# VH-VL binders against A disintegrin and metalloproteinase with thrombospondin motifs 9 (ADAMTS9): the designs that were tried, part 36

Target 1, 201 residues: A disintegrin and metalloproteinase with thrombospondin motifs 9 (ADAMTS9), of Homo sapiens (Human) (q9p2n4r1735to1935)
Amino acid sequence: LPQNCKEVKRLKGASEDGEYFLMIRGKLLKIFCAGMHSDHPKEYVTLVHGDSENFSEVYGHRLHNPTECPYNGSRRDDCQCRKDYTAAGFSSFQKIRIDLTSMQIITTDLQFARTSEGHPVPFATAGDCYSAAKCPQGRFSINLYGTGLSLTESARWISQGNYAVSDIKKSPDGTRVVGKCGGYCGKCTPSSGTGLEVRVL
Below, E stands for the ipSAE of ESMFold2; O stands for the ipSAE of OpenDDE; V2 stands for 0.75 times the mean of E and O plus 0.25 times the DockQ between their complexes.

## First folded at step 25 (VH-VL; framework fv_modakafusp)

Design z5 (from i5 with light chain L54K Y91W; at its last look DockQ between E and O 0.69; V2 from the best seeds 0.00; counts 0 for: pae E 5.7 > 2)
Fold by OpenDDE, look of step 25:
Structure z5 (fold): chain C 201 residues (1-201), chain A 120 residues (1-120), chain B 107 residues (1-107)
Amino acid sequence: as target 1 above (201 residues)
Amino acid sequence: EVQLVQSGAEVKKPGATVKISCKVSGYTFTDYYMHWVQQAPGKGLEWMGWVDPYSGYTDYAEKFQGRVTITADTSTDTAYMELSSLRSEDTAVYYCARHGYWESDYFDSWGQGTTVTVSS
Amino acid sequence: DIQMTQSPSSLSASVGDRVTITCKASQDISNWLNWYQQKPGKAPKLLIYEASNKQSGVPSRFSGSGSGTDFTFTISSLQPEDIATYYCQQWSRYPYTFGGGTKVEIK
């Protein structure tokens, strides 16, 4: 059985983009092969829950008074704030790219992402410039359930920026992660030191 | 072209106060944070603090807390750094440097520096 | 605070030599590491941002690598105009901190 999309081409004579079953770490996984007409096809994982539970957001509102955390930290679009943070955006994901050699998700690949607002935001990333008072509003969500993959224990997020804070929750099985991140300005991203590593369930 | 132009050299006595200006041009002043960095003779760079010209929000390094005041005048696109109760150890070159909110998360532009000499 | 340990504090090399400077962070800072060049009597200049990205106009002989806690700045072929002090700077955790600097001289 093929272990990557390039082998799919070689072994099966396939040239069309689509879902294929690959042998990954001893188990059969369904992988979407893109660029099959090229010499360098890429592997993607189709997210079963799609856009609804796989998204990344940079929140665009900034409080008039950055020393405050109003509404007990709850998001309110009618806040006493400006709505002009230029880096703001919202991206949702149908598929995510995976490097099968390193078993890491390539978070910056947005080929199968949809940016519905503002600027594109990488996978598993969130942030804002909302407040300097530990009041994060940016969100990200990861749901790998049904893909046959889960995040490893080495997967961790780094908070970055002025007064950056993050609240990240991972399910015991590593298939679900949700996070709130922000600062003035602040964000959270997977550590490039460890990568966003996944394992086969 | 982005430019940060600082005021000229200062000579002060111990206990005095110095105020340095940093006038910017070539970009929107309120789109970047403005930081100040101290460099004593023959020493490394030391972060002092910053101001957000957009909101006026400021914060300072613990070392300078209580003696430093950083401000921004959006009407003149000028940032200021005021250091009081000057000591001989404050003899240094002081730099202003801009830093982006998100996309340019680094000091991509610096003033030419202002030499402050504190001597009796 | 995050401590940035830069090494060496100074070095002398010949024109054409490969020069390597390292910075070690006291904790994982991902790729939030910048490198600056400061020539004598001048303000610092950004060379590398986010560990490995070259600033516009930076010669190809300059490069940066690393992630997590260990970072490297490299001059592939040292030139006379490269005489300067180089600094790493982390921009992960507030307050932000610089390395101690590395003074590069030519023999």
Scores: ipSAE 0.854, ipTM 0.919, lowest interface PAE 0.6, mean pLDDT 95
Fold by ESMFold2, look of step 25:
Structure z5 (fold): chain C 201 residues (1-201), chain A 120 residues (1-120), chain B 107 residues (1-107)
Amino acid sequence: as target 1 above (201 residues)
Amino acid sequence: EVQLVQSGAEVKKPGATVKISCKVSGYTFTDYYMHWVQQAPGKGLEWMGWVDPYSGYTDYAEKFQGRVTITADTSTDTAYMELSSLRSEDTAVYYCARHGYWESDYFDSWGQGTTVTVSS
Amino acid sequence: DIQMTQSPSSLSASVGDRVTITCKASQDISNWLNWYQQKPGKAPKLLIYEASNKQSGVPSRFSGSGSGTDFTFTISSLQPEDIATYYCQQWSRYPYTFGGGTKVEIK
């Protein structure tokens, strides 16, 4: 069986985008091959739980008084807030790109994402400009269940920004991660040093 | 279109206070953060602190904490930086710098600079 | 605080030479690193943001690369108008610190 989408083209003469079984790290994995008509096809993983459980957000409201964390940190769209944070965005993902050589998710590839509000937001990224009082509102969610992949234990997030705060929860099996990130202003992304590494289950 | 115009050069004695203005035009003053940066002669850039003109919220670099006050006056669209207890090593050019929108973190507009000379 | 170590502090090169400037962060800053150019008597000007993205209107001879703690700024073919001091700056977290600068001169 082929080990990447380029081998699918070479070994099977395939030129159509679609799902193919690849031999990755000695195990069988279903990979969506895109750009098969070109010399550089790209590998994607189709997310079984889809865009309802795989999304990234920069929250668009900011408190009039940034020293507060009202509503016990709960989100309210009728808050005492400015509603004009133009960096805000929400992206949801049907597929994510993977580099099969490094086993890293390429979080900035949005080819199979839908940005329903504002700016595109990379996979596994969240932020806001809501509060300086440790009150993050931006959220991301990762659900890899059913894909044959899990995040390795080395994956970690870095926060950026003034008063940046993150609260990131990983499942023990590495298939689920949820994050709540923000600041005044702040965001969180996977560390460039570790990346967002996955392994085949 | 966006302009940050700083007040003129100042000559001060040690122990005095200086207050530099930065008047903005071409954008909504309360939508962006304003930072201040020091550059001593022949030396590099050093961040001093910032203000959110909307809320008045500020932070200062540790080196300047206790001597610097950064403020914003939304009635005149003017930011201010006040540095007290001046020393000869405070002789420098001081810049105001607008903090670009949060998707790209850099100073996207700078004032022309204000030279402060502390001598005696 | 994140310390930014920039080298060299100065250099001289001929027109057409490739010039390389490095910046090292004391801790992981991902790609949140900017490069500024400052000509004498002028305010700094942004050239590169987020380590490798060229700002609009910046000549193609300027480029940046790197991630984590080690970053490189390159002028592929030095021109007379590139005489300036170049600074890196991290934007990972407060305080947003600058490198010490690199003064570039033409031989």
Scores: ipSAE 0.156, ipTM 0.665, lowest interface PAE 5.7, mean pLDDT 89
ESMFold2 (binder alone), look of step 25: mean pLDDT 90; pTM 0.900

Design z6 (from i5 with light chain L54K; at its last look DockQ between E and O 0.75; V2 from the best seeds 0.00; counts 0 for: pae E 5.2 > 2)
Fold by ESMFold2, look of step 25:
Structure z6 (fold): chain C 201 residues (1-201), chain A 120 residues (1-120), chain B 107 residues (1-107)
Amino acid sequence: as target 1 above (201 residues)
Amino acid sequence: EVQLVQSGAEVKKPGATVKISCKVSGYTFTDYYMHWVQQAPGKGLEWMGWVDPYSGYTDYAEKFQGRVTITADTSTDTAYMELSSLRSEDTAVYYCARHGYWESDYFDSWGQGTTVTVSS
Amino acid sequence: DIQMTQSPSSLSASVGDRVTITCKASQDISNWLNWYQQKPGKAPKLLIYEASNKQSGVPSRFSGSGSGTDFTFTISSLQPEDIATYYCQQYSRYPYTFGGGTKVEIK
């Protein structure tokens, strides 16, 4: 059984993009192979829960008074805000790229993402420029349930920016992560030192 | 084209106050933070503080708190840095620097520098 | 505050030499590190952002690498116009701090 999309092409003579079964770390895993007409096909995992449970957001509203955290941090349509943060965006994901050599998700590959608002936002990333008072509004969601993969314990998020804060919640089985991140201005992203490593279940 | 133009060199006596201007053009002043950086003779760069021109919110390095005031005037697109109770150690070149957001989160444009000499 | 330790403080090299400058951060800053060039009498100029990305118009001989706490800036073939002082700067967390600088001269 092939261990990557290049082997699928070589061993089976396949030249079409699509779902294939690969042997990954001794277990069968369904992988979407893209770019099969080229010498460098790429491996993607199709997300069973799709874009409703897999998204990244940079929130676009900024408080008129950044020293406040109104509504005890709850998001409200009627806030005293302006919608002018130029980095704002919302991306949702149907598939995510995986590097099978390192077993890491490639968060910046947006080939199977949809950006419905503003600028593209990498997978597992969130931020805002809302408040200097520890009031994060940007969010991301990861749901790997049903893919045959989970995140390892090594995955760690770090914050960047002025007054940056993050609130990251991971499920014990490593299939769900949600984050709420922001600052004035600030973001959270997986640490480059740990990456976003997965294991086959 | 983005430009940051600072006021001219100043000679001050100990205990005086200096106020340096930084006038911007070529971009929307309220879209970017404005930072100030000190460079004493023969020394490296040292961050002093910043202002958000939109809100007026500011933060200062601990070393300068109590002596520095950084402001922005959106009617003239000009940032200011005021340093009081000057000492001979404050003799330096002072730069304003524009701070980008997100993936360009760096000082992407600098003023030409303003030399302040404190002598008795 | 995050301390940035830059080495060496100065160096002298011949035209065509490979020059390497290092910065070490006192804590994990991921890849949020910039490199600036400052020529005598001029304001600093950004060369490298996010540890390894060259700013527009920067010659290919300049490069950066590293993540976490250890970072390297390289000039692959030193040119006469590269005489300057080079600074690293972290932007992971305020205050955004600079390394002490490395003065590069032609010998």
Scores: ipSAE 0.209, ipTM 0.681, lowest interface PAE 5.2, mean pLDDT 89
Fold by OpenDDE, look of step 25:
Structure z6 (fold): chain C 201 residues (1-201), chain A 120 residues (1-120), chain B 107 residues (1-107)
Amino acid sequence: as target 1 above (201 residues)
Amino acid sequence: EVQLVQSGAEVKKPGATVKISCKVSGYTFTDYYMHWVQQAPGKGLEWMGWVDPYSGYTDYAEKFQGRVTITADTSTDTAYMELSSLRSEDTAVYYCARHGYWESDYFDSWGQGTTVTVSS
Amino acid sequence: DIQMTQSPSSLSASVGDRVTITCKASQDISNWLNWYQQKPGKAPKLLIYEASNKQSGVPSRFSGSGSGTDFTFTISSLQPEDIATYYCQQYSRYPYTFGGGTKVEIK
């Protein structure tokens, strides 16, 4: 059985992009092979829950008074804010790229991502410039349920920026992660040291 | 072209106050934080503090807390650093440096520096 | 505060030599580290940001690596115009802190 999309081409004579079953770490997984007409096809994982639960956001509102955290930290777009944060954006994901050699998600690959607002935001990333008072408004969501993959215990996020804060929750099985991140300005992103490593369930 | 142009050299007596300016051009002033860095003669770089020209929000290193005031004038695209109660140890070159929010959160542009000499 | 220990404080090498400078952070700063070059009488210039990314226009002989607490700055082939003092700087948290600097001279 093929272990990557390139082997699919070699073993099955396939040349079309699509879903294929690959043997990954001893188990059959459904992988989307893209660029099958090329010599370097890429592997993607189709997210069962799609855009609704797989997204990354950089929130665009900035408080007039950055020392405040109004509404007990709850988001309100009618706040005393300006909507002028240039890095703001919202991206949702139907597929995510995976490096099957390292078993890491390539968060910066946006081939099957849709940016509905502002600038593209990498997978598993969030941020804002909302407040310096520990009031994060940026959000990200990961749902790997149904893919046969889960995030490993080594997967961690790093907060970066002025007064950056993050609140990240991971499900026990590693298939679900949600996070709130922000600062003045701040973000959270998967650690480059550990990467966003996944395992086969 | 991005430019940060600082005011000229200052000679002050102990106990006096110095105010240095940093006028910017070539970019939107309010899109970057402005930081100030001190460098004593023959010594390394030391971070002093920063201002957000957008909001006027500031934060300072503990070493300079109470003596330093950083401000931004958006009408003239100029940042200021005021240091009071000057001491001989404040003799140094002072730099302004812009800093992005987080997509470019490094000092990619610096002023040419302002020499401040504190002597009796 | 995060302490940045830079080594060596000074070095002298020949043109064409490989030069290596290290910075060690007192705590994990991920890859939130920059490297600056300061020539005599001039303001610092950004060379490397986020530990390993070269600033636009920076010659290929300059590079940076590392994450966590240990970082390395390298000049693959030292040139006469590289005479300067180099500084690492962390921006993981305030206050921002610089290494002590490394003065690079040509023999």
Scores: ipSAE 0.582, ipTM 0.833, lowest interface PAE 0.8, mean pLDDT 94
ESMFold2 (binder alone), look of step 25: mean pLDDT 90; pTM 0.885

